Miniprotein binders against Cell death abnormality protein 12 (ced-12). Designs and how they scored, part 18

Target 1, 147 residues: Cell death abnormality protein 12 (ced-12), of Caenorhabditis briggsae (a8xez1r348to494)
Amino acid sequence: SEIQKVLDIDSANENSEEDVEIWRTKLAEHRCGRLATVAMVLFGEKSPQDLRMLISENTMRIEGGKWQLIPMWMRCCDITAELFGLLPGRDELDRLISIIFSTDSPFPAVFSCIVHLFHRTWREMQAKGGEMDKVASFVLEQLRHVL
Below, E stands for the ipSAE of ESMFold2; O stands for the ipSAE of OpenDDE; V2 stands for 0.75 times the mean of E and O plus 0.25 times the DockQ between their complexes.

## First folded at step 19 (miniprotein)

Design p1 (from j5 with K23M F43Y; at its last look DockQ between E and O 0.68; V2 from the best seeds 0.00; counts 0 for: pae E 1.7 > 1.5)
Fold by OpenDDE base, look of step 19:
Structure p1 (fold): chain B 147 residues (1-147), chain A 91 residues (1-91)
Amino acid sequence: as target 1 above (147 residues)
Amino acid sequence: SPELKELRYEIFELELEIFKLMMEAAKLGDPEELFEEIYRLYYELWRLYEELYRAEKNGDPEEVIQELKDRLNELRSKIEQLKERLEELKS
């Protein structure tokens, strides 16, 4: 499954079994469903160098100043979905899903951009591990301001 | 450096504009070539930002700042062109 692939991508990092299972559940229950996990997998497969660079830089950060990959990815998916107007209950959801799952879906590409933006924002804010939501909110607010 | 700070800010602003273009293009149902071009601009801008970051980390940002500014201006021009093309598609 895509969920397992996502977990496998992050398996090289020191994560507790408890965290892994929490993430598995959250990925399975994510509001974007398979769209989220597919975007994550595609990021890992199509941009392996970028991913390695992100992880490498994050690894070199001081303890307490690191993001966790899967939580970060989930939030980036949330931001992406928000920008596309992919909210549960919206009438446009079916149409948007159709577009997003098309061969030329822009969702993974936008997701990729947001991941990089999140990473850079994390850097610029000198964020700490507990500030995941703060950084995500900032990114979303900045994007909403111009959209 | 105030100049470096301003440059970073300008990069960020352009990035936001590119995001706007990406989203607008995406909502139009993929003018394939346009979206791809916009996406490429994002990557170019991203690379520019990362180069600045590396230069700062290495302690020699002043040596690259003019080059980066020139590249940024070129990106601005390309963004404006894409904006015009997008508006034409929307009409």
Scores: ipSAE 0.486, ipTM 0.804, lowest interface PAE 1.0, mean pLDDT 86
Fold by ESMFold2, look of step 19:
Structure p1 (fold): chain B 147 residues (1-147), chain A 91 residues (1-91)
Amino acid sequence: as target 1 above (147 residues)
Amino acid sequence: SPELKELRYEIFELELEIFKLMMEAAKLGDPEELFEEIYRLYYELWRLYEELYRAEKNGDPEEVIQELKDRLNELRSKIEQLKERLEELKS
């Protein structure tokens, strides 16, 4: 399943087995959960070398200064959806899924770029584990000022 | 290093411009298939930033820094050409 593929990627990020089950539940319940899952799988399949580099750099961060992969990707998916003017809802969710699975959709490519920007912003802000929302808000604000 | 800090800032500003171009191309329905070209330039900028970051961390010599500057100028030129093409399509 798409959720299991994401969890397999996350296990390589050195999360505990207990954390994996927590993230399985949160990903299934996320307001854009299926959209986020598909975007994450596509990122891992299209940019595996970049993913390895992001995880490697994150692993070397000081205690408390690491992002967690699945929460970070969920925030990046939310940012990307907002840029496209997509809000979670019954009809909105179906529209988002159609966008990802449609040929030539720009959503996965923009998502990938957002992931890279998020990671670098996290690094430049010297963010800590409790600051996921703060970094996400900063990234979105920077993008909204130029868009 | 103030020089390297300025280069990182310049790359960041270009990356924001690339996001603007990506969204504009997507809004137009990606005429001339510009989106892939714009997307590729984003990754070139991102990798250039990372090479600059590592060069600063490793204390690389001026010749390495100059090569990175040359690549940045090359990317600026490509971005300006894409801006021109996209502006023509808006008209």
Scores: ipSAE 0.525, ipTM 0.808, lowest interface PAE 1.7, mean pLDDT 76
ESMFold2 (binder alone), look of step 19: mean pLDDT 81; pTM 0.782

Design p2 (from j5 with E15M K23L Y53E; at its last look DockQ between E and O 0.13; V2 from the best seeds 0.00; counts 0 for: pae E 7.2 > 1.5, placed apart)
Fold by ESMFold2, look of step 19:
Structure p2 (fold): chain B 147 residues (1-147), chain A 91 residues (1-91)
Amino acid sequence: as target 1 above (147 residues)
Amino acid sequence: SPELKELRYEIFELMLEIFKLMLEAAKLGDPEELFEEIYRLYFELWRLYEELERAEKNGDPEEVIQELKDRLNELRSKIEQLKERLEELKS
């Protein structure tokens, strides 16, 4: 599957086969799961060296100071959708899917930027596992200050 | 070092400026050429940030740091050009 291509890159982090299947299931059940799936696949296909860099740098972190790939991407997808005003209703979600499949859509580019901003913020805050929501809130606050 | 700390702060501010430009460009409805340039500059900034981190860790000489500064200044100029293009499209 397209998700497996991204997880193959991440498997250098020694994720177990069971963990991979759990994350795939959670992604499929997430409200924005199709959006996150397309964004992850496009990021991995368009900028595979950037994805490898992010994963490699994360694996060099001390245990407890690493983000987990799928949860991080799901939070970044939530942040991006919130910036586009797309989470508060089913009709807006359907419109988001149409926008994502448009060649003129800015969503994948903004998503990619938010992934990198999240990674940088995680490092600067010296975040630990379990602080995903704290980092996401800080990223969103910083974006509001520049808008 | 204080010099490297200042450069990292500047890169972060430029990344946030790029996010602002991307959101403004999205409101214009047909942003493909503009987004490709903005997207490329964002990844160049990210790579520059990582190179600064490695240079600080390795204690690289001032010559290397100056090259990174020159690259940052070039990227700043490109970002200002994109800001002007975006303002023109709003007219």
Scores: ipSAE 0.017, ipTM 0.379, lowest interface PAE 7.2, mean pLDDT 69
Fold by OpenDDE base, look of step 19:
Structure p2 (fold): chain B 147 residues (1-147), chain A 91 residues (1-91)
Amino acid sequence: as target 1 above (147 residues)
Amino acid sequence: SPELKELRYEIFELMLEIFKLMLEAAKLGDPEELFEEIYRLYFELWRLYEELERAEKNGDPEEVIQELKDRLNELRSKIEQLKERLEELKS
C-alpha cells in the first residue's frame, strides 16, 4: 500500500514503533485520503534527490530543532488541500476542484512545493520539534496572502 | 540546485495566481471560455514543473533549463494578460 511505502521511506530514521503505528493510523485516516499518500510516495520516488537534500539539511540541525518527515508531510498535505479547496470553507473552489481532479492531479506538484516551503520556513523560524503546527499555520497564512 | 529550487517556487507562485484567477472567473459566472483558458495555463505550468523536475533529476544541460525558464516567462505574461481580461469583465 501507499501507506506502507510512505513508512518505508522514513524507515531509515530512528522512529519508535509507537510513532510508526500512530503515523500509520493517521495516514489511513487523513482527510486527503489516497491523495496524501500518493503525493508523499511520489515526492520520495519522483525526486529522491530533493528528499535526500531535505533530510540531510534537517539532520544537520541541532537536537530538538528537527522536523519529523511524516508529520511534516501530513501537514503539507493539509495545506495543499486548503489551497485546492478540498476542505470546507472554500465553496468557490468547487468548480476548480472538479476540473483539476478530472484529469492529471496537480496535487503532488503543489504538495512538493509546499514541502520545500515548509522546510524553508522551518529553518527561518528556527523551529523546534514541538512547533509543527505553528510552522504549518504560518506557511498556510503566507500562502493565503498570495491567493 | 538553488537556482532550480527557486524556479520551482516561482512556478508555484504562478500556480497560486492562477488559482486566484480561477476563483475570480468562477465568481463572475464565466461563460467557460475564460475559465478553460486559465485552466489550460495551469496545466502548462504543471507540466513545466514536472519537466523542470525531470531536467534536474537527469542533469539536463543549461540549454534545456533556459528553455524552461523562457516558457515560464511566457506563461507569466499570459497570466498577466488574463488578469487584465478578468478586470475588464469585472468592470
Scores: ipSAE 0.018, ipTM 0.294, lowest interface PAE 6.2, mean pLDDT 78
ESMFold2 (binder alone), look of step 19: mean pLDDT 80; pTM 0.770

Design p3 (from j5 with E15L E32S F43Y; at its last look DockQ between E and O 0.21; V2 from the best seeds 0.00; counts 0 for: pae E 9.8 > 1.5)
Fold by OpenDDE base, look of step 19:
Structure p3 (fold): chain B 147 residues (1-147), chain A 91 residues (1-91)
Amino acid sequence: as target 1 above (147 residues)
Amino acid sequence: SPELKELRYEIFELLLEIFKLMKEAAKLGDPSELFEEIYRLYYELWRLYEELYRAEKNGDPEEVIQELKDRLNELRSKIEQLKERLEELKS
């Protein structure tokens, strides 16, 4: 249901059926699971003005220089997860999971920040389609320096 | 406003800093008192970010903006206090 909500948020964009199904699968199999989809949904619901702004700015970019929302969101979740240390085998993982899945989870907040940073970085790097991983890596690296 | 934009970006950095502290505090056993304080502060920062964004977008009066700036300053202070407390607990 949450996956569908995420897909619905991006439904206004011209996405191929193939891409949508790929994203559906990747969302379902995302390492953060429901935490990822919840963060995405909350971003859209709690900060619709931000989302609209980001999408608007992205749409104004030249063709080929635009990010895709769901792929971008998934990568932002990955970055967020990395910051939280939500990787299998890590100590205190269960504790962190419990905290993150609490009612007032910090994960969505961090995720939201990462989304904005990703968008800004994308612009600053004048990134093109296909450079999602490059931008994500750069964002993560920059965050590592800050932390 | 370039100024307000920069303030929001500063909050991003503060959020990341608090996040780091949150991770460290979590190792002390949750729910811990310190973690809860950090957690609340984290949310306050995030709300402040959103309020700044909305205030800018809506063109809120300077009095409102100043209040938000004041809150940010207070939060900075609290972050420093929490950092000190966390270091004391780790030692």
Scores: ipSAE 0.012, ipTM 0.214, lowest interface PAE 8.7, mean pLDDT 77
Fold by ESMFold2, look of step 19:
Structure p3 (fold): chain B 147 residues (1-147), chain A 91 residues (1-91)
Amino acid sequence: as target 1 above (147 residues)
Amino acid sequence: SPELKELRYEIFELLLEIFKLMKEAAKLGDPSELFEEIYRLYYELWRLYEELYRAEKNGDPEEVIQELKDRLNELRSKIEQLKERLEELKS
């Protein structure tokens, strides 16, 4: 299952058993469904050295400046979905769903770019653990200005 | 070191260009020809960014830095080719 693969990848953070069940529930309930967990798994499988580098750098950050992988990945999926108009009430949703579920879907590739952008924005803002949503909002607005 | 920082900013701008290409490719009815190459270019740009960062931290010699510049130019050329391919697929 993609959810279990995501949890296995996150095992480097050594979350408590209750934290594991919280993440399992949140992944299962994510608004993008399997699209989110497939993108997360694909990033870990296609870019394992990138993931290893991100985790290594995050582990070495000072107290209070560390992101948690699964929450960060969920915010990156939210950003990706918003760029493709997948948020509820967007007029382009039907058109984008057919494109995203094609065999060569761009969603995982865009997700991967956003993960890297998120991490670097986190560093540039000197963000702390309570600032996940602030960083996500800034990343999204940067991308909207590019468009 | 200002030169190396500028090169890393240039790679960041190319990564944003890759995102624009991903968005344009997503509008195509069958984008399969483009996505593998777009992802490959994304991966190569990110690797080049990390190599430039390491070269700055390690104080690598100018020959290494010049090789990284040459790779950047090759990747820029590939992105230009991809832009032309995308325009052809638009009709």
Scores: ipSAE 0.006, ipTM 0.170, lowest interface PAE 9.8, mean pLDDT 72
ESMFold2 (binder alone), look of step 19: mean pLDDT 80; pTM 0.781

Design p4 (from j5 with K23F A26S E32S F43Y Y53E; at its last look DockQ between E and O 0.65; V2 from the best seeds 0.00; counts 0 for: pae O 6.1 > 1.5, pTM E .790 < .8)
Fold by ESMFold2, look of step 19:
Structure p4 (fold): chain B 147 residues (1-147), chain A 91 residues (1-91)
Amino acid sequence: as target 1 above (147 residues)
Amino acid sequence: SPELKELRYEIFELELEIFKLMFEASKLGDPSELFEEIYRLYYELWRLYEELERAEKNGDPEEVIQELKDRLNELRSKIEQLKERLEELKS
């Protein structure tokens, strides 16, 4: 499944079986989790070298200064969806996913760029693991000022 | 260091300009070709930023820093050309 593909990518960055089951549950239970899993899989397939660079750089950060991949990707997906004005209901989101990730949609490309912006912002803010939402809010505000 | 900090600031400004172009382009009826170009420019800019950070860490000589500056100016020119193309497609 697409969830398992995301978990496989994440396992290269994680060393705990318990962490994998927590993220499996979060991805399966939340509406934005399905949107995020499709975006994450596409990012890993289209830009595998960029993904490896991001994970490698994060792995080398000091303890406490690392982002967790799946939560970071979910926040980036939320940011991207917010900028595109996507407020679908649960059933509507499932219907829209194939359209959103078609070749005509800008969503996957923008998502990928927001992941890089998030990572860069995380580094410059010297963020810690508990500051995921703080960094996400800052990124969203930066983009709103440019738009 | 001051020269590299200035280049880093310039890269950040251009990065946000590219995001502005992305969202303006997202309003087009058939944006796919334009998004491919914008995406490529964004990643070229981001990779230039990473090279600049490596040069600062390694204490690279002024000739390397000047090469990075020249590449940034070339990238800025490409971004301006893309802005012009976007305005034409809006019409």
Scores: ipSAE 0.192, ipTM 0.610, lowest interface PAE 4.7, mean pLDDT 73
Fold by OpenDDE base, look of step 19:
Structure p4 (fold): chain B 147 residues (1-147), chain A 91 residues (1-91)
Amino acid sequence: as target 1 above (147 residues)
Amino acid sequence: SPELKELRYEIFELELEIFKLMFEASKLGDPSELFEEIYRLYYELWRLYEELERAEKNGDPEEVIQELKDRLNELRSKIEQLKERLEELKS
């Protein structure tokens, strides 16, 4: 499954079993469904070098100042969905889920941009663990101002 | 430095503009070509940011700042062109 693939991508990191199971559940229940997990998988598969660089930079940060990949990805999906005006239960979401498997889907590309933006924003804010929502909110707010 | 901070901010602002373009382009029936161009601009801008960071780490940002500014201005121009093209496609 895409969920397992996402978990496998992050398997190299020292994550607790509890966190992994929490993430598994949250991925399964994500408002974007498979659109989210597919975007994450595509990011890992189509942009492996970028992902490696992001992880490397994150790893170099002081302890307590690192983001966690899957939580970060989930929030980036949320931001992406917000940009597209996607809300849970809407017909547009089902349409996009079907389109995401096409090579012309813009969602993964936008998602990729948001991931990088989140990463840089995290750095610029000198964010600490536990400030995921703060950073995400800031990113989203900035995007709202521009859109 | 304040100058570097400002440059980073300008890069960020342009990224947001690019994201807006991506969003608008995604609403089109066949945005593939335009979207690819927009996406390329994103990466170019991202590369600028990385180069800036590398320059900072190397302790010699002043040698690169002006070049980066020039490149940034060029990207800004390209973004404006894409905005115009997008508007034409919407009409």
Scores: ipSAE 0.015, ipTM 0.328, lowest interface PAE 6.1, mean pLDDT 77
ESMFold2 (binder alone), look of step 19: mean pLDDT 82; pTM 0.786

Design p5 (from g3 with L28T Q50E; at its last look DockQ between E and O 0.59; V2 from the best seeds 0.00; counts 0 for: pae O 9.6 > 1.5)
Fold by OpenDDE base, look of step 19:
Structure p5 (fold): chain B 147 residues (1-147), chain A 91 residues (1-91)
Amino acid sequence: as target 1 above (147 residues)
Amino acid sequence: SPELRELRYEIFELELEIFKLMKEAAKTGDPEELFEEIYRLYYELWRLYEELYRAERNGDPEEVIQELKDRLNELRSKIEQLKERLEELKS
């Protein structure tokens, strides 16, 4: 499943089993559904260099000042959804997923942008591990400004 | 420095404009070509930011900052061109 693929991408990090299971559940229940997990997988597969770069930089931060990948990705998906005004039900998600696997899928690309923006904002805010929602909210608010 | 802060802010604003373009492009019937171009601009802008970040850390000279400003202006111009193209596609 895409969820397992997402978890596998982050498997190199020392995550607690509890966190992993929490993330598994939240990924499954994410409001974007499979659209979110597909975007995450595509980011890992299509932009491995970017991901490596982000992880590398994050790893160099002091303990407590690091974001966690999956929570960050989930929030980036939320932000992406807001940008597109996506409030899809399950039926709409199937269509969106179909689009994702087409050549003209903007959602994963925008998601990728948001991931980078989140990472940058995290750095600029000198965010701590517990400030995931704060950073996400800030990013979203800044986007709402302009959109 | 205030100058670097301003530059970072401008980069951020352009990123937001790019995101908006992506959103609008998605509403068109055939956004593929335009979307790819928009996406390329995003990465150019991102690389610009990274270079700025490195410059801040390394204390690079003003000449580097000026170069980044010039590149930013170029990107801004390209973004405006894409906006125009997008409007044409909507009409």
Scores: ipSAE 0.006, ipTM 0.240, lowest interface PAE 9.6, mean pLDDT 76
Fold by ESMFold2, look of step 19:
Structure p5 (fold): chain B 147 residues (1-147), chain A 91 residues (1-91)
Amino acid sequence: as target 1 above (147 residues)
Amino acid sequence: SPELRELRYEIFELELEIFKLMKEAAKTGDPEELFEEIYRLYYELWRLYEELYRAERNGDPEEVIQELKDRLNELRSKIEQLKERLEELKS
């Protein structure tokens, strides 16, 4: 399943067992639903060296200044959906999945770029772990001319 | 330095153009090849930004700065070519 693949990738970040169960629940209930997990899996499969670089740089940050992978990826999926004008919903999930399983797969490619932009913004803001929403709002504002 | 700050702003403006290209490319009937090209351009621009970031921190010599400028000019040209291709697809 895509959820388990995401959790396997995240286990490299040395999360606690309690955190893993929290993330499993949040991934299953994410407002972009299955599209979020598929985009995350595709990023790890198509850009494994980029993922390792991002995790390595994050590990080197000072205490309290690290993002957590799954929450960061969830926010990036939200931002990507906003860029495409996609509204969250259960019936919307099937439509979004058909977009990413077609031969034309624009969502995962944009998601990958949004992940890089998010990480850079986090670093430049010197953000702390509780500031995920603040960084996401700033990234959306930077993209205002595109939205 | 002021020169390095100007390069950072130019890179940011090009990144915004790339996100516009991604949004417009999503409207095409066959975007997969276009998205791979656009993603490669964004990746190269992101790497250029990281090299600029290091160059500022290390106080790198003018040869390094000139190399960054040359790469930026090449990327700008590629972005303009993609803009032309997307405009033709829209027509």
Scores: ipSAE 0.257, ipTM 0.684, lowest interface PAE 4.0, mean pLDDT 74
ESMFold2 (binder alone), look of step 19: mean pLDDT 80; pTM 0.772

Design p6 (from g3 with Y42W Q50E; at its last look DockQ between E and O 0.65; V2 from the best seeds 0.00; counts 0 for: pae E 1.6 > 1.5)
Fold by OpenDDE base, look of step 19:
Structure p6 (fold): chain B 147 residues (1-147), chain A 91 residues (1-91)
Amino acid sequence: as target 1 above (147 residues)
Amino acid sequence: SPELRELRYEIFELELEIFKLMKEAAKLGDPEELFEEIYRLWYELWRLYEELYRAERNGDPEEVIQELKDRLNELRSKIEQLKERLEELKS
């Protein structure tokens, strides 16, 4: 499954089994559904150099100052969804999804941008591991006028 | 330095404009080619920012700042061109 592919991408990191199962559940229940997992998989497959760069830089951070990949990706998907106005229960969701898939992966592309922006913002804020939501909120706020 | 802060600010502002273009392009269902052009501009801006970051880390940002400014200006021009193209598509 695509979820398993996402988990496999992060398998090289020292994650607890508990965290992995939590992430598995959250990925399966993510509001973006398959759009989220597809974007993550495509990021890993189509931008492996970028991913390696991000992970490498993150790995060099001090203990407690690192983001976790899958939680970061999930939040980036949320931000991407907000940018496209993809909210659960909206009548326009099906229409927007249709447009997204017809245009050959704009969602994954924008997702990639958001991942880089998140990573940069994390760096600039000198964020700590427990500040995922803080960084995500900041990124979203910066993009608010575009939403 | 104030100059470096200004440069980062300008890069960020252009990034925001690109995100706006991406959103608008997606809503219009524009050709893949146009979206790809917009995305390429984003990536170029990303590279600019990272180069600036590396220069700052190395302690010699002043050595590359003019080059980065020139590249930024070129990107700004391209962004404006894309804005015009999108407006034409809306009409």
Scores: ipSAE 0.566, ipTM 0.837, lowest interface PAE 0.9, mean pLDDT 86
Fold by ESMFold2, look of step 19:
Structure p6 (fold): chain B 147 residues (1-147), chain A 91 residues (1-91)
Amino acid sequence: as target 1 above (147 residues)
Amino acid sequence: SPELRELRYEIFELELEIFKLMKEAAKLGDPEELFEEIYRLWYELWRLYEELYRAERNGDPEEVIQELKDRLNELRSKIEQLKERLEELKS
C-alpha cells in the first residue's frame, strides 16, 4: 500500500496510466525497497506545501525541461543511501531492517533535504528530461566532502 | 550580482556542513535528539537560499537584502553552537 500511496501522490503530475504501471514496477524493484517508498510518503505527508511548490515550479518549466516525480525521487533515494552507506551487503541489510522499524530514522529527513537539493540543482543546470543521471552525478559530486 | 552569488555560495557551504552533522548525529544514535534541530536548520538555510535567489531576480532593495544577511548570520551562529554540542557528545 505504500507503493500505491506514492502513485497517488504522483497522479498530480498528469501521468498516463502506462507511466503509472511502469513506475509501480520500478518502485517495487528499488534497491532500498520499502525504505524508499516510506521516505517518499513521509515527504508528501510532512511537507505538502513543499511538494506543491516543487510540482508547480516544474509544471511551469519549458517543454522538455521537466523532471518526472517518481524517477527524481528514486534517484534521490539512491543518493541518500550512498550518503549513509546503505548499499547491498550483509551489514547494509541488517542496517536497513533496523531503519525500517525505527520511527526516528534519519533516512526520510535526509531524503527530504536531498529532494530540495536535487530540484535546485536541476533548475540551476537548466536540465532537460533526459539528464536525470547527469544531475544526480553532479549532486553526488557536491556531496563528496560528506561521503 | 557578485555579492548575492557569494552569499548563496556561503549558504551552500553551510548546507554541506549540516549534512556532515546529520551523518555524525545518526552515527551516534542521536543522543539528546539533536537530529531534528539540525534538520530544521538545514531547511531554514534552504529557505534563505531561495529568498536570495528570488531577491536577485526581482531586484529587491538593499533593506530586503540586509534582512536576509542578518538571518544568515543568525543561522551561522546556531550552526556553530550545534557543532560544539555535537563535539561534546563525542567525549
Scores: ipSAE 0.548, ipTM 0.829, lowest interface PAE 1.6, mean pLDDT 77
ESMFold2 (binder alone), look of step 19: mean pLDDT 80; pTM 0.770

## First folded at step 20 (miniprotein)

Design t1 (from p6 with K23M; at its last look DockQ between E and O 0.77; V2 from the best seeds 0.69)
Fold by ESMFold2, look of step 20:
Structure t1 (fold): chain B 147 residues (1-147), chain A 91 residues (1-91)
Amino acid sequence: as target 1 above (147 residues)
Amino acid sequence: SPELRELRYEIFELELEIFKLMMEAAKLGDPEELFEEIYRLWYELWRLYEELYRAERNGDPEEVIQELKDRLNELRSKIEQLKERLEELKS
């Protein structure tokens, strides 16, 4: 239900009920999937204008040069977790989710920055649909150089 | 334009510096609501970058570019104030 709200904003994909279930399954199987789901919902609720702007810019890109929303956000969540030194594991992921429920957590702000940086980097590299990991690696390396 | 590319690179470097400050503030436990101030400053830099990107594509007049440069200098000053506050909290 919460994933469908985000996908409704991404109208360019015209997502079906079956498409939503496919993405639900991929999120459930991803090592940071529960964290990514919470982060995506929070971003869409707290920054809906930013979400619409990102989707609008992406929709206007040439075919083959568009990122898909859910995969992009999963990679951004992976980057954010890496920067906080969080290793995959059920207890580790559950602990991270509890941190996000805290109103004083730094995770949502950092995640937001990384989403915006990922989009800009994708645009500036003129990335194509198969280059998600290349863009993610570049973003992570840039941030690790300053930390 | 080479000038506009250099300005966007300078903004990108400042964005990375602000990101570093955000992570440093996290180690201090977010005293005095620094996360909100840091995020607002980062967002202003991000928006300025995007305005320069669009100004280059649109061929906007030099008056528009100069206003964006003035805004960048104001942000540099805000960054220095934020760094001083963070260093005082570390002491």
Scores: ipSAE 0.640, ipTM 0.857, lowest interface PAE 1.1, mean pLDDT 77
Fold by OpenDDE base, look of step 20:
Structure t1 (fold): chain B 147 residues (1-147), chain A 91 residues (1-91)
Amino acid sequence: as target 1 above (147 residues)
Amino acid sequence: SPELRELRYEIFELELEIFKLMMEAAKLGDPEELFEEIYRLWYELWRLYEELYRAERNGDPEEVIQELKDRLNELRSKIEQLKERLEELKS
């Protein structure tokens, strides 16, 4: 499954078994469903060097100043979905997944941009581990303002 | 420095503009495959910002600031061209 693929991507990081299971559940229950997991997998597959760079920089941060990859990705997907005006709902999103990823879609590319923007914003704000929502909200607000 | 802060701000503003163009191209169904071109510019701008960050971290941003400004101006020019193309398609 895509969920397992995402977990496998993150397996190289120092994560507790408890966190892994939490993320498994959150991924499965995420409002974007497979749209999120597919976007994450594609990011890892299409931009492996970028991902390595992001993880490397994050790893060098102090313990309290690190983001967690999967939670970060989930929020980036939420932002991306919001920008595309995608409504919550598994049935609708499942239908859209077939359309979005069947051809060249801007969604994965925009998702990639959001991931980079989130990471940079995290750095600029000197964010702490518990400020994931704060950073996400800031990113979304900036983008909403211009769109 | 104030100059560096201004540069970062300009980069950010242009980034937001690029995002807007990406979304507009997407909404129009990506006519003339503009999205890819816009995305390339975003990536170049991202690299530019990261280079500025590294220079600041290394303590020698003044050595690269003019180069980065020149590159930013070039990107700005390119994005204006794409903006014009997109406006024509919208009309």
Scores: ipSAE 0.690, ipTM 0.880, lowest interface PAE 0.8, mean pLDDT 89
ESMFold2 (binder alone), look of step 20: mean pLDDT 80; pTM 0.781

